# Ledger of designs, part 13: VHH binders against f4i9g2

Target 1, 368 residues: f4i9g2
Amino acid sequence: RSEKSEERRFDQKMSAHGAGIKTSSSAVPFASPKSRFLSKQEKFYPRCTPRLTGPQSRDTPPKRDTGIANEKDWGIDLLNENVNEAGTNEDGSSWFRESGHDLGDNGYRCRWSRMGGRSHDGSSEWTETWWEKSDWTGYKELGVEKSGKNSEGDSWWETWQEVLHQDEWSNLARIERSAQKQAKSGTENAGWYEKWWEKYDAKGWTEKGAHKYGRLNEQSWWEKWGEHYDGRGSVLKWTDKWAETELGTKWGDKWEEKFFSGIGSRQGETWHVSPNSDRWSRTWGEEHFGNGKVHKYGKSTTGESWDIVVDEETYYEAEPHYGWADVVGDSTQLLSIQPRERPPGVYPNLEFGPSPPPEPDLPPDQPQ
Below, E stands for the ipSAE of ESMFold2; O stands for the ipSAE of OpenDDE; V2 stands for 0.75 times the mean of E and O plus 0.25 times the DockQ between their complexes.

## First folded at step 5 (VHH; framework vhh_3k1k_2)

Design h11 (at its last look DockQ between E and O 0.30; V2 from the best seeds 0.00; counts 0 for: pae E 5.8 > 2)
Fold by ESMFold2-Fast, scan of step 5:
Structure h11 (fold): chain B 368 residues (1-368), chain A 122 residues (1-122)
Amino acid sequence: as target 1 above (368 residues)
Amino acid sequence: QVQLVESGGALVQPGGSLRLSCAASGFTFSSYAMRWYRQAPGKEREWVAGISSSGGSTSYEDSVKGRFTISRDDARNTVYLQMNSLKPEDTAVYYCAAPYRIWGTKYSYDYWGQGTQVTVSS
């Protein structure tokens, strides 16, 4: 059958992911301060300059650059099949497929499909689950999770999900997307993790970020960045990076900027710690007054310092911000989810389900 | 439960040698770096030596370089500190430590042993 062909395709993908956990792909360690040590003594000049570049390629979300997006499309087709099956492939591996359809209060509906298998000798196993969810509040969700492991202790998992919160006839809407991947070695102390998220509402509130960490070649690293726009002119961007060796050397780099209408601040710290806990750091900051004056200051543990006010036009970089129509256009499969038929005269219980979009001076969302 | 047990501390004359051992249990020893620290009377605890999880790299505090050698035996879950050309200034309680970082965080803590006393004196 054609479904057998689809299942063979799935087995091939899952076998490829589970057969050889490779721990070096998702996160790249940032440069050690030691690799930037100057061999020449140079006069110190503080470098507190405005951001010059747009979004960094390193910071590109994995949204459509990974198998997750393609496999989401494939999984939607699986949700139309309500068959529970199991079998054995020509290579002796086994597989299973199951599906379900759950209903709940306030129009809740969940359709899901799960596949999994084991290698011929039982040394590796894998699962993949796809789902769609909806209710009468305008809530819709698409998701996938995949995982695998082997007898040597290697493991991997990945997830992707997209959620919509929208009243049918209002502009109170929010879309949230996230993806996560992790791989761990069972034969060496190595692994990596990556998470990406983006959130938008119809009023222009935006939050994006990524979080990566790992261990390879006796070095650990941790990286996180975020950007936030409140839809009312406030911008917050930040990066935090950290690494260490097993021998106790640690180093990091972090910065943030906050702006509203050309008024704001930037600040950061580059730091290094030896195994003896001897700490070196260099901190810097800028205060932007919006009047053609910028206060720049900084210091290091070795005695470098500056504190000046300069004539400089405030420049802050606005990251691309999608309009609501663009965000909705990217969510066609989510929008195509069919909620349960609502009987005439039945109104949804708006206390059930996801939080409404953020709004100033409202209390935080409470579980119902 | 993680346990580190140091042994081998003794009274030794200046210029002498001593080998300290640290037996580890309760964790996957081969996945951890191991370190030696010491604390002399009236002083803060200081780092002495470190060895990577693979054993492929080592590091030492400047005052012990060339005199002390750290090594490990993963089959025995043991880390060693070979101390040569001992000086009165090496008199201290010696501790082994296994650094632990919580996966996904920037925070770490050390598992510590109870220590073993080394005295260098005539």
Scores: ipSAE 0.529, ipTM 0.838, lowest interface PAE 1.8, mean pLDDT 74
Fold by OpenDDE, look of step 6:
Structure h11 (fold): chain B 368 residues (1-368), chain A 122 residues (1-122)
Amino acid sequence: as target 1 above (368 residues)
Amino acid sequence: QVQLVESGGALVQPGGSLRLSCAASGFTFSSYAMRWYRQAPGKEREWVAGISSSGGSTSYEDSVKGRFTISRDDARNTVYLQMNSLKPEDTAVYYCAAPYRIWGTKYSYDYWGQGTQVTVSS
């Protein structure tokens, strides 16, 4: 039912009176006060006040499984001037700080800063290096290296790198990020290594991956994973994780996911190997047809098997959660690096630098 | 160079006991787990026992459980296999192995000794 709520017309009339007051508002010309912006030339007193206190670094190893830190988190502090300083603190610790500006051929420029310190007893030490590089081709690089040792005997090394370059073939801008981290315990037979990489282009091609290794006493573990987006809707994701004991027990889990336009497959394996080389495994697969049906199948070495078609909606990430726009947004310092002007007479060597040799195909997993 | 030298192999009667030794050199012995393998004539080499680098953990093949004991002396860079209640089926060349792992990779291999012959016969 259409209830027609009503148009109340309120009319009110009120009256006309006309009084003509001619007020001759003499437009006093507001003399715009020329604010003498006395450009206080803030004498940039080069705050070269030798910071009496040397730079301080972290005295703890990096955290595991943190991925690639954003540019803002790196704490990159390039000194504007060439500095070469060292000192001793009141506590007997020593520090150094140095910076430089290297110029090379083809418009190459590298600015770098390095700082470090050592405890009085030498039990602790740290070093941090920052650099930015550029050339006339548009190549830009930002990097950090940190290392240290603490009094507990822990040692660590970590590096970050961001690179902007133009793909020679597609002329597409690419941003690549990488990080490597490692730490070793001073008290335990323990350590870990992580390698992370991310590659992005302006068309949405994205590659991400990580290799992780760790050891704790009698146990070791590996983790590898990769993600590939072609920018056209093709997605590949995979993981491979396994652990081992010194006694020869091994176990792991791996899976792969491939999708394009709602169609794809998943497959995986969980496995265990005993010291006597007895292997248990369970393999599974899914075929997604894009029609709301999924074929699920699997088997195990213990005799389990299944093969069924189920009504299930296919879910996958067709696009990376963190893509080109995101990495560009997080690479402000990288992007702010000023390229050098092309030197006169320097022409782009169309020498197709040898494609980095394909990473040697890891020899096919010899069937254990 | 990594060297493993097995010793102690002999002819023994069923029900007898034998102690095998493996002297290790060329690596930091205390940092490595050690393993014993055996290979019977016409059979594949099989794992027998393992001991962790710390010596805190041991593992045995089912057929030797309760009869064999693996131990290590890091001061002497030696791993031992005490074999009790020996059976004819235990007749084999026994090998000591030191697992080597390429850190950061999935690749591992064992260094092997030349082996020592154990024969259990009436």
Scores: ipSAE 0.049, ipTM 0.567, lowest interface PAE 2.9, mean pLDDT 81
Fold by ESMFold2, look of step 6:
Parts: structure tokens; sequence; C-alpha cells
Structure h11 (fold): chain B 368 residues (1-368), chain A 122 residues (1-122)
């Protein structure tokens, strides 16, 4: 009833108060998340001091609206040997740690590490998996999956992934990062889910976005947005947010912008739907001609309208704040993944059944 | 699997009262808002009232506000519509509905009952 109930109250009041007002600025574009704002994830903390052994975590739910972490924030440190260990800490909690690798066709290799723990009474638990993949096409992947629950019944799940691949259409290298985050309350009908992605190529093509869903009390919400830069000055940004109550009231706000060389448009809509399907709507738009003039217009279903031309400089972000050079610099572990050794070439068996003894071509300490 | 069964429809005099019930099964009733709709012959189905999953919020179509009361009993998986001061224009088949949203998506649809007839006439 605190800030959440006031936000719902303000939203309802804004819908009722929206008639007859011009939008002097029309809209500010939805800002894209940046690593400077959204690059942190919760780190592992020791549960016990030096008397105990094994992995330890005081894991907590992921936070909303934090974007995609950098690879360094996870501290991925894969084991070279296969392990399968388990134990019990002094407080009665259990833990496990295992690692391994998988091999497949076309040079596929996946190195992985998995760990987790449970409290003595089973009321809390956590699991975390790290992996590194590569193959002979040049594909590389780092990844994390973690989940847990606490004694209050809250549960969470999070994935993170960073990928290098060659785009089939452009033949350019791409680096793509993504995250999924989910948390649910153990005591309330509350929870949320987020999916984030960022994609980059060496020519400046960039795509970023998020899909979010959630529920708190009797209200559910959805948020989607996207940001696309073609690397040649074309920009498309959009946002679509909406919410509903269990009683059938729905409301939302959406906008988009598209620009190239100082010419383009913005437009949007704020809307409200009653349980009986009556719809109120207010739309607005801006047309930017690249000459210092901007046509601003709008209307509503209650009869409000405006249509003006103003003197205004056109501003928009023509390139992303965080681009290819930045993601390459932040992806050193991904880029350092070495593919599996290729098999040596073979020749037809021409004249001998037995081959000569192989020359030493593989170090003695590199067995199959 | 999901089933909504309305009952309590009858012929009543103008000014009379009637209580409709909707028994639910096949889903977690306490997690769903419930709604009542009605459809008179030759007219489109219209929303009448709604109640939140907690029972803490209700809403009504203007023509029934003050005369109809929606309530729920989660222990019996039942939603009710108490209808007072009935008028001939309240004559309709009354349906209960449970709006459903698949968690983590924007997809939604309603589960519907088969309806119960309410007739208000002299």
Amino acid sequence: as target 1 above (368 residues)
Amino acid sequence: QVQLVESGGALVQPGGSLRLSCAASGFTFSSYAMRWYRQAPGKEREWVAGISSSGGSTSYEDSVKGRFTISRDDARNTVYLQMNSLKPEDTAVYYCAAPYRIWGTKYSYDYWGQGTQVTVSS
C-alpha cells in the first residue's frame, strides 16, 4: 500500500486526468541498460571459516532490472580434472562439487563444473553450474546457471550466457550476451521473470532488449523493449509496458522511435481498458525533418488534440553507448577458449598394411 | 479438467432476490479472480461483476452496482452473486468465468461455465 499502491493510484488518476494536455517533449526514449548500470551480480560469500571444506554460498534472489553481468563478475573458474566430491559442514549443511567434460562431433567440447549445498533441515538449498563450450566452427560459449531457495520459501533461478559465433548472413563475428532471471516469493503471490539480451558485431550492428513479466498482489505487469542500431546510423528503439489487475482493468504505455541522419519520428500511446472492455487512449507523435522544425501532434478518445510545429533541435542516440570494442574488451575469457585439437590428416594406405611407427608428434604427457 | 458449474437461477418477481452459486473444480480456486457475466436473448454477453483472488477487491457494472454483491468462499471453491432488487432487464443466462494467465507469459483466456437462467417477470 506504500509506494506500490500509490503508483497504482497515480496511474488511475493519470488516466482520468489525461484529457486536453499537450505533450511538449512528447517522450523520452526508453534508455537501454548498460554494463555500467547493470553489470553486477551477487558474489559468493564464505559460509564457514577455514575449519570446513567445500564450496560455500549465502545465495540470495537476483535483483530486478539489473541487466546482464560481465563475465568477470561471475568468477568462472573451471576445473581441469573430473571431480565428484561431497561433504557435510560443521553446521550440518551438506555440499557437493563435481566437474567433467563432454566431447562431440565437429570438435565440440564442453567443460563444466557443478556445485551446490543444502541446509541441515533442507529448508534452504543452492546449485550453481558453470560451463565452457567450443567447436571447430569457431563457436565459443561461456555460461552459468544457478538456483536456490531459502528458509522463507523464496526461490530463484538465473542463467547467464556469452557466445561468440559467425553470423550466417553477414559472415561477421558476433558476440552475444544474455541472461534470464526469476524469483518467486514463498509467502505471497508474487514473483517476476526477466530475459535480457545484447548482440554485437564488428561493423557496429547492435541489438539490445528485454522481456519482463511479474506479479505483486493483485497486479501483473509486462515490459518489453528493444534497441537496434544497424551500424550505419539507423536507430530503432521501442518500449511496450502494460499492467492489469485481477478485476480486468488494464493500462499501458508504448512508444517507438526511428531515426536516420537527423530525420525520423517518435510516436506513442497511453491507454486504459475497463473491465467491460471500454478503451481510453491518448496518442502522440513527432516528425523530425532535419531542418530544426518538429511537427508534434496527438489526440485522445475523449476529444483532446494538439497539432503544432516548433523550433527544436533533434536529439537521439545514433550509436550505442556500449558497443563492439567494449564487449570485446569485456569478453577476454570467452575469446581465450581454445578449441579441441584437430585430428591429424590421414593419407590413403598405398603400399603397406602396417604403417611405420609414428614419429613423436604428440607430447608424452598429452594422452587421449 | 477445469469445470465451472453455475446454479441458483430461477423465475422471480420484480423486486425479488436471488443468489447464484458457481462451483469450481480442476484448478487452484484461491489463486484466481472470478467474474460473472450475463447474456440476454439477442444481446451480446456482458460483464456484471468481478472479485479478486484474495476477495479484497470487487467491481460491478454500473447498472447492478448497489443491487448485486459478489463474494467467494475459498474453502468451498465457490463464488456467489447475491442479486437484490431484481428488474426485468436483469433477465439473462448468467455465467461465471475464471480468467487464466499462464505464468511468465502474456497469454490469457477465460474458463466458462455453461450458465444458469435467471428470469424476472410478473
Scores: ipSAE 0.147, ipTM 0.666, lowest interface PAE 5.8, mean pLDDT 78
ESMFold2 (binder alone), look of step 6: mean pLDDT 80; pTM 0.806

Design h12
Fold by ESMFold2-Fast, scan of step 5:
Structure h12 (fold): chain B 368 residues (1-368), chain A 122 residues (1-122)
Amino acid sequence: as target 1 above (368 residues)
Amino acid sequence: QVQLVESGGALVQPGGSLRLSCAASGFTFSSYAMRWYRQAPGKEREWVAGISSSGGSTSYEDSVKGRFTISRDDARNTVYLQMNSLKPEDTAVYYCAAPYRTWGSHYTYDYWGQGTQVTVSS
């Protein structure tokens, strides 16, 4: 504890002029091993849907880059093909590729493509389904579902979709995007899960969030964040990350900020709990009055504290958490997809029920 | 239907030794960390010792460190607490616990045994 106490004291050292401790939201120290936690998550997270490695027939389905879904890989060319083919490699592994389409009322069209493979003994397999749905109102949905397992017992699944709605003048009215990804080890009690979502409307209302969970080397970690923009200048942004060991050590970092036209607040907490429930924490806050003054305050369980008012203009520019481009690759091309032309007199139904509240403790589930 | 059944509690003289056992059933024992807690009359339940799912890591409350040893036998679905150099202040009901968490959950639900009484008396 002496090491952490000295580290905390150093990070919170006052300036020579007594101007206070610069512990704004971007400068909150995290005393626990954050880099170790993230490095374990990142090493496991890149696990992708493997493809069969044996020799394949000449007309094998196209391979996609490992774990990365990008606009080129949306399978639009695959969705425009009518295929039904399958084969067996010399090593006994098999593969298939099929596609179909469904038609319905109001110009509804669903095109889909599915491909997959399995090893000779069935111990390794993968499947990948892509779909495109649209109708005369300008509704359009693009989606993917990927899953698989390997001979070591590892398993993974990923699903994401983008839904577009148009107004009566064929402008984009609303975009809804979601993704869920999971991987589990077959040899260890280890894995990770991520759920990500965003919704935008034509007025600039935006809701984004993510829930992550991981486990590796007898340690579990959770990360969740949210962003809300009302389209009128109000911003709510928050992050909550924490981890624990099987032996009961826990630590975390959380913060939130709320702003409108230079007036708002930020607050946060970095905390650590021993197996004996001994708790250390450092809390901080800022109140922005919009008048060139900012109230900054904070305290720690080890006796550090500050409560100062500084001369500081509040200029807030939202730095968003990672978005769709990071989830599915470069989103520039997706945003360039033009709405389908509609017959005259066809109007969208823009009645969207209330969004389900975010699930802070969601059990991972297989795609439907 | 998770069950934890403690045994081995007895009356022991100060300086004596005692071995507690906790037999587990209804879950994949080797995938869970195991913990021992104790509760003396009129006091809150206190954590005593923990062992990781792999058995590679152990932890102890300061007052028992060096005197108590936690171990596990995954083939028998059993966790043990070897108690040496017992003191009157070690008198308590000893409980076995398995921290349970559904995959992805932010919440831990502990499964508890019914306890076994240890009395250290002169």
Scores: ipSAE 0.396, ipTM 0.763, lowest interface PAE 2.7, mean pLDDT 71

Design h13
Fold by ESMFold2-Fast, scan of step 5:
Structure h13 (fold): chain B 368 residues (1-368), chain A 122 residues (1-122)
Amino acid sequence: as target 1 above (368 residues)
Amino acid sequence: QVQLVESGGALVQPGGSLRLSCAASGFTFSSYAMRWYRQAPGKEREWVAGISSSGGSTSYEDSVKGRFTISRDDARNTVYLQMNSLKPEDTAVYYCAAGSFRWGTRYEYDYWGQGTQVTVSS
């Protein structure tokens, strides 16, 4: 068995487990809205397709060259409106739209727009909130959160945000993008969660990652990966995928690579653990010398081993495929945010606000 | 108060049969997977059998496959281990354990019983 073939087989198992999950498609935004106000503004029209098609397992991480914020630009136009309105459809379902503009210290400004709907009996509901934020430190933020639920206990939510941080004193700028999505079944012990982030600075530092979690009845699976580029030729990439059952069987595959200027290493492990904690594993490693030689070694708990040097050309991505120039080019909406005018003689407080606490590794909405 | 109480342990002849019971109280039994473990003198505790929270899946240690059967009765909050064709090497204290998945975390064994002694000898 080759390591990559085993990893591919593992991914297929995780996908198959998630693909079997089905829930009702009942998180519908509006039932045929009859509002004249909505019909006059196409940008206020929500997608009419049901949003909850059931928990969906995804096998692949998001494409590294796509902008998370761009997928959600449609709703950002709502921030240009300052309208509060609500209505009831012929079937008794209700909808609303509201907006606000909040001001705070150090030039803080938040423009937001929210819309939502509820079925006539209250058995299903959904909301979407869009916002932009800025302050006098050069901070800018775009965000959205969407959620829905039904009386069968099915629920879903998603959020994305794009942020500009600027350090005026060190002349550093960085852009961070993130997204989280979750769906849970109310009738089955089943659901999935996905979180992605991308961070870029003007000097070529880049960090990307994802955390995924899924559960189908009596089995859970996790998939995590990360990439880090220092902008100076160093790269670190890793992935860790594993699953477990209520009966205590666990299995997984993980690998890591670190390179600088064609010199580096890769290592990994495919493993299986029985309910008795009896562990089978196969570990492998590669040392790349940058001279057309690669040292390959490995072993398994069942007695396989190898230790060889081969003639092989090493190729690695020294720089990310999607980097600073790309993210700046794709962040037009973020960069166009207009901060509040600063009065003459008023200086920004560059240490405004506490840093947000580290996000937990666990999906939100953990049961008590 | 939460508790698991094992019963049914006895001295039996090789080739004999025995049924162990584990009565649970103080938690929602139907939401928990149940397992049996055993520990012989001077040895580490080992897993024997497991049954899922739904009762739809069971699993066994290789040395007991075909001889032991785990089952559950959620109306009585009880898990059972039917032990057939007993061997001297099955001699151990048998423990039941209850565990559940928490959303986003690894599986946890929340509760353990105090055990029941099974001795297989002539």
Scores: ipSAE 0.346, ipTM 0.737, lowest interface PAE 3.0, mean pLDDT 74

Design h14
Fold by ESMFold2-Fast, scan of step 5:
Structure h14 (fold): chain B 368 residues (1-368), chain A 122 residues (1-122)
Amino acid sequence: as target 1 above (368 residues)
Amino acid sequence: QVQLVESGGALVQPGGSLRLSCAASGFTFSSYAMRWYRQAPGKEREWVAGISSSGGSTSYEDSVKGRFTISRDDARNTVYLQMNSLKPEDTAVYYCAAHTRYWGDTYSFDYWGQGTQVTVSS
């Protein structure tokens, strides 16, 4: 009856002192982009590849899920209002808004705002919590967590965080962003999970990555990628994607490149495994010598192979498309956080400070 | 808790037919793909047939394609393997397996039965 991608909406309305509160909608189960990998299964099936044609290059742009980030500007208004209210809409749905302000050691300050609601019959509920944190070490943090569930066991949750680390003694700054989200069916073995992170420092060091997996239409899929720039000319990029059907067919594609000053390598594997565990694979590699010559090699389980040296200019992305200057420009809310005033003669304890949050626990249905 | 019980194994003559059954309990049967494997003495276990959790898709090893048919009855928590035109080389212990993958990057989970002997001999 209900499609697996069916949208569930949850509107919040209220009549309050001062009249009229904004309408908001929840993020919907299975609204996350589906893996292109699942829609193009044929792409990984065995095929004869000409010996002289190896894979060229794969630009691996950052796979940042910006849905949560785009909503952070909306949430900032809640942190400024300091409102505690609750009520019931005309349709019988309930809503609440809470705010709080916590102070601690070494200048710790946390402002937070939470809102949530329930449908009239209690068949669905949702919450959103927004916060900002700071202390005297120069640490600043913005965060949001959102979640919802229904009486059929469907659930979803999202987190997003942006942090600034400043070292007053070394004059070093870093900005780190991360997000996780999941949606899960209560009635079917279906759902998805996404995690991504971005880390930047003022010297050009950059790390980005994502880890995604899902299950839909009796197929499971995994997608991971990472990229690293040391700020000194070295780059490492990789992607690993694979999928499995309930019938035991598996297929995947993985790729890696490492370069410094025009010298480096890339390599990859496209593979397919039948339900009988019969494995087909095509591996390829490139060695770049920085002298206008590239060694290209590869082989397949069906006997195709190539091993050639060509006259070819090496092309790769040596710098991130989105780096320190960009993230500073896009972090106005983080940078505008007002730390607690430090009394004269009191210095920050640099051994104190919020540690990066622990890696979020695996989803409730996964073993730790 | 979880149990898969195969039945229907027998001695049959070449060209004969046989239907294997696998009764499942202790898990949500309709959420699992079901598979049949076989193992002849001194040989590695070989996949034979599979059916998706919905029953909408089936797959077969090439040597049994056109002779074997896998089906499922979710109301009875049972998967079947109809074997026609049996050959001596089909002689093996046949195993039922339930397969699902939980959330995670490397994890899959299988339940296995104890097997049922099929002998094809003149």
Scores: ipSAE 0.095, ipTM 0.611, lowest interface PAE 5.6, mean pLDDT 75

Design h15
Fold by ESMFold2-Fast, scan of step 5:
Parts: structure tokens; sequence; C-alpha cells
Structure h15 (fold): chain B 368 residues (1-368), chain A 122 residues (1-122)
């Protein structure tokens, strides 16, 4: 318990100064049974991978150009060409490109391009679809969907989407990004899925999260986390990770923290359940008073308990420290864009307000 | 539709042996773990044994370890429970079960057979 306080201070110093990153976390008050969750190395990776081992575009492969933070580079360049082409690569694999566009009300425009290929024997295939949607409100959506499969039944898909909302009513720009990836085995009951999202606006409101699940070696696992920042100093973070065996044993670890102006709480639970619903758990909590005191408490199903107050500074991260900017680029310029002025005639049924009421009648000019 | 049909339940004397069978249909049997549960009148269903999808892992409730053996025959879509050295307290309706958590879904489905009665008495 005291060791946990010392470890947190040590970890905070390492985070602040970037010195000698510790290889393992020890933030838990008491050692729990070591996690039996599958590691990254135990995830299934299909033999068919996009553009690396499967059929590819002949001359100019498309880049991951799904959106950027500056106006000059916003959009998907290949959508500027309206082409339908097909061909054969040197290895006998085939490829195709097709494109189209749709127009609708309120300046709605959807431009898309699809490309794909097949191996020479048809044993593997892949497809990529790219799109851009916009309208006169300043709404923009960029997306990519990629997928592949092989004759062994292995399959994979991934998506990427960016959306810019410009709410004219509130005069507030908001960006939403998401990405999803999945791989499945055709010969084993194995696969994994990962989804990430990030939403934020010009005032600093931010929501991030991920949902993950997978199956390998007769175990299934689920991992979820979320972060919320209101742009005014409030922080909510949580994780929930759990796994199960095909035989019905389950175990997990979850926690949350909520802070505002150095005051808040953390709490969590590590748990295990047998097939007969015999449950073991250890719960822990912290109350932070903002006065250099922290109340730490907890209990377990087997009778462990603690309830102490320690002298400890409160540490929490009030701002997001990683995100899409490393992959996509700085989004600050997009968030600062003012809402577009409506073109003349965009609202053909708009009537101007009524003429000002006539001035009150002047008193009669009848002389007395 | 997932269907599980148990058979082999009988009246047997203490110390006797019995083999239960569960025939599965409506799903890819070899991709699913199989479990046996039992329920005496007025009690909740209790887990007895489990076998992994590969057949490489088995697990048993403590009171049946060394007496019961779970096995599977994927060619016949059947899971078995071999019960030896039966005791009066093993008297129950025995259920075959599996759990479907479709990959890509947050929804869990538990599938149960109709059960087969095992009675251990003189």
Amino acid sequence: as target 1 above (368 residues)
Amino acid sequence: QVQLVESGGALVQPGGSLRLSCAASGFTFSSYAMRWYRQAPGKEREWVAGISSSGGSTSYEDSVKGRFTISRDDARNTVYLQMNSLKPEDTAVYYCATVERTFGSWTRYDYWGQGTQVTVSS
C-alpha cells in the first residue's frame, strides 16, 4: 500500500522526465493472480495480407490518404480520376479499378473508387474501396474499406473513416475518426477484432475508446477502454478486460478514474469465476481529496481488506497524450475552419423576414 | 438450429457404470467446446465436466474426478460422459450443453439438451 504510493510517484517522475521506462506496472495495492489474457504475439495473423502477399495494383498502388489536417491535402487524390480499368500482373494475378459518383440534395456529393485483385489460380482475392462524401453544410466524410480472403477460408478486413461536422447552429467544428480491423481463420476457431474511435471539438471536448476481442488456443478475450475529457478539466477513464476458456472459466480486470481539479476517485476489480459460478474478486478504491491526503480501501472474497489514509500527491493525466495525429497529421487547422457561408440560392424557399412594422400614426395635425 | 440430444440414462446400482451420449446437430461441432451439467430436483444446474473444441483439454468437478471421463467423437458429432463407480448422490438429470458467442457479436447463447435421467439406487 505504501509501496503503491512510492511506485506511483516513481512512475510519475519517469513519465515527466522520460527516464528509464519500467518494463512492468505495479500500480495494484496487492498482487493479483497474473493475467491469463493472450499476448499480442498469440494473436492470429492471416497469411493473406493487404498489398503485401496478395495481388496488388500494377503501376501506382493507392496510399493511405484518407484525410489530413491541412486544406491543400484534404481528400482522396485517386477520386479525382474517373477510371475503369483492369489488367494482369507479371505473376498472372488480375486487378481492377472502378469509380463512380453520386449527387443529391443540399450539395450532397459522394465520390468513390474500388480496386481489387485475384491470384492467378483464384485462391486469394482482395478489395479496397475509398470514398469521400460532402455537402454544403461543410460536412465531410473520408473512408477506406479493405478486405481479403483465401481458399483456406482465412479472411481479413479493415476500415478507416474520418468525419468533419460543422454545426452552423452551435458554430462548433467536431472531428470523428474510427478504424476497425478483423482477421479470421478458416481452418481454426481463431480470429481477432479491434475497433478504435476518437472524437473531439474545437473547445477541447474529447472522447476516445477501443473495443477488442479475439480467440486463440481455445481462449476468448475482450478488452474495452474509454477516455472522456470535457475541455474544462474533467477526466473520466476506464478499462474493462476479461477472458474465458472454452471450458467456462472466466477472469478479468477493470478500473475507472474520475477527476476534476485534483479531486476525484479511482476504483477497480480483479475477478475470477469457475464454471460452477464460484467467484473470487478483489476490489480496490482511492478517494483523492486534493489536500495531500488519499483514502485507499479494498477487500477480497477471501477476507483480505484494507482502509488507510496516506500522504500522497494526486496524479492524473488531464489531457490526451496520444492519438491520430501521429498517423493522419495535425487536425488543429480543420477544427479552426469557420463554417462556410451559404451560396446565394441554396435555400430557394427561404423568405426574408417581414418588412418592419409601419411607424405609429402621428397625432392628427388638427390645430386647437 | 442448434440441437443437443442426450441418451444413455438409466437406473443403476451403486458402484455401477454408465455411459451418456449427446448427439449434436445444427452447428460445426468440431469448433465448439462441450459440457455436461446435472440437476437434482429443486437444485440449480451444476457443472460436471467439460471438453475443449480440440479435445485436448478436459476439466471435471471435484466430486467426479477419477470416476467420470468426458470425450468427443467429431466424426459422429457426439460427446460422451463415461461414469464409473456411481454413487447415490450422482442421481440427477444430466444435460449436454454448449455456448455460442458468435465471433463479431457481443451476444451469448447457451444451448441445452432436454436431459437424460440417471438414477443410482438399489
Scores: ipSAE 0.180, ipTM 0.665, lowest interface PAE 5.7, mean pLDDT 70

Design h16
Fold by ESMFold2-Fast, scan of step 5:
Structure h16 (fold): chain B 368 residues (1-368), chain A 122 residues (1-122)
Amino acid sequence: as target 1 above (368 residues)
Amino acid sequence: QVQLVESGGALVQPGGSLRLSCAASGFTFSSYAMRWYRQAPGKEREWVAGISSSGGSTSYEDSVKGRFTISRDDARNTVYLQMNSLKPEDTAVYYCAAPTWTYGTRTSYDYWGQGTQVTVSS
C-alpha cells in the first residue's frame, strides 16, 4: 500500500507505458524533516520534574506502515507485451524497451522486461527492469530495479522484490517482500536511503522492519524499527531513532516491548549527547503482570525518578495491522505466475527443507 | 593520502592572542565539517570549537565562548582558530579533526592532525 508514495507510483506509470519522457523522475525528492526529534535545535533538559505516575518522556510509537506497494503499483503487466523496440521522442530524448525469457534447471523460468532512456543532450538517464521467476519447487518471485541519474550528479535507485515459498501440494508457506530506495544529491551534501522488509507465513509468524538513514542541512539521521509475531501470541517490537549534527551534537530515542498473553515488558531511553560527550538520558520501563497491575519505573541523569505499581489494564497490539490474509489478497500477481509444465514422472528437486531458524532479532548498538 | 597539518602554536603571555591554522589535503575539504580539540597534560582530549561543512554554523565549548573564533577558507583548504584573551588553562596541544560519517552505521572515524603546542605562561 503506497497511498503515501504517489510520486513513486507516477514514476512507475511514466516508465511502464511508452512515455519515454522522464523530467519528473530525474528529480531527487527531499522532504524537509519537520519532526522535533530530527530538528537541528538542541534538546535542553536542565531540570526534570519527578514523575508521579507512569512515563512522561515517551510517546507510544506511531502505527507503522512499510510503504511496500501493492500489486497495482508493480507494472509487471509489461511482461505480457513481449516487445523489443527503441525510438526517439519529439524532444530528442531516446528510449528503449526489451523483453526476454530465460529457462534453466529444475523448471526455472524467468520472464523479464527492461526499459530505459536518455535526455536529448545526455544530461539525464534512467533504466527500469521488471521480472518474474518460478521453478518446480513452488518458488515464485516478482522483482523490479529502477535507477536514474543526471549530469548535476543527482542519482537514485529503487528495488522491490516479492517471493513465495510453497510446496505445490500444501497451503501457502511463506511470502517475503522487500524494498530498497536511495537518492543522492550531486550539488549538495544530501541524500537518503530506505530498506523495508516483510515476511509472513500461513501460521501467523510475521516479521517486519525498516532501516532508514539520510543527510540534509548538515544533519544525519538513522531510523530503525522491527516487529516480530510468532503466530502463537508472542510479540516483539522495537524502534531506534537517532540523529547527529556535523558539529557533534547527537540525540536519540529507542524503545522495545515484548508481550505474551497480556504479560510482558516495555522499556526505552531518550538521550542527548553534547559535542563534549556530556550525556543526558531518561530511561523508563514497564512490567506487566497480567493481573491488572503494572510496575512503572524510570530515571534521568538530571535526578528525575519513579518506581510505582498502578492498577491498569495492559494494552498492546497483539496482531500485526497487515498480516497473512492481507498479503495473500494483495499478492494476486505473484500467485498468478505460471510455472513451466512438469513432465509426467519428473519430480522437482526439493532441496527445500524446513527453513533454518531466522537470525536472532538482535538489539541495535547503543551509544554510551 | 589524507593529511591535516596544524601550525601557529607558540608561547604566549596571559591575555595575549594567537591564530592556529590547519591545512587539509587528500579529501574534498568543502564536504567536511572541521573541529578543533585540545589536550592538556594528564587530561583527556576535549572539544573546543566546530564549524559546519557550509561554514554557516559554528559551536564552541563554554569556557572559550567569546574568546575563540573558528573559521574556514575552502579555497585554501584551511580551517583557523583565532584565540584571544588567552588564559593559563588554555595551555594544551591543539588538534584539528575532520569527522567522517558513514550511512547505515553508528561508527564514525575522524582524520586527526599531529597537533600544535600552545603554552600560556608568564
Scores: ipSAE 0.174, ipTM 0.645, lowest interface PAE 5.5, mean pLDDT 75

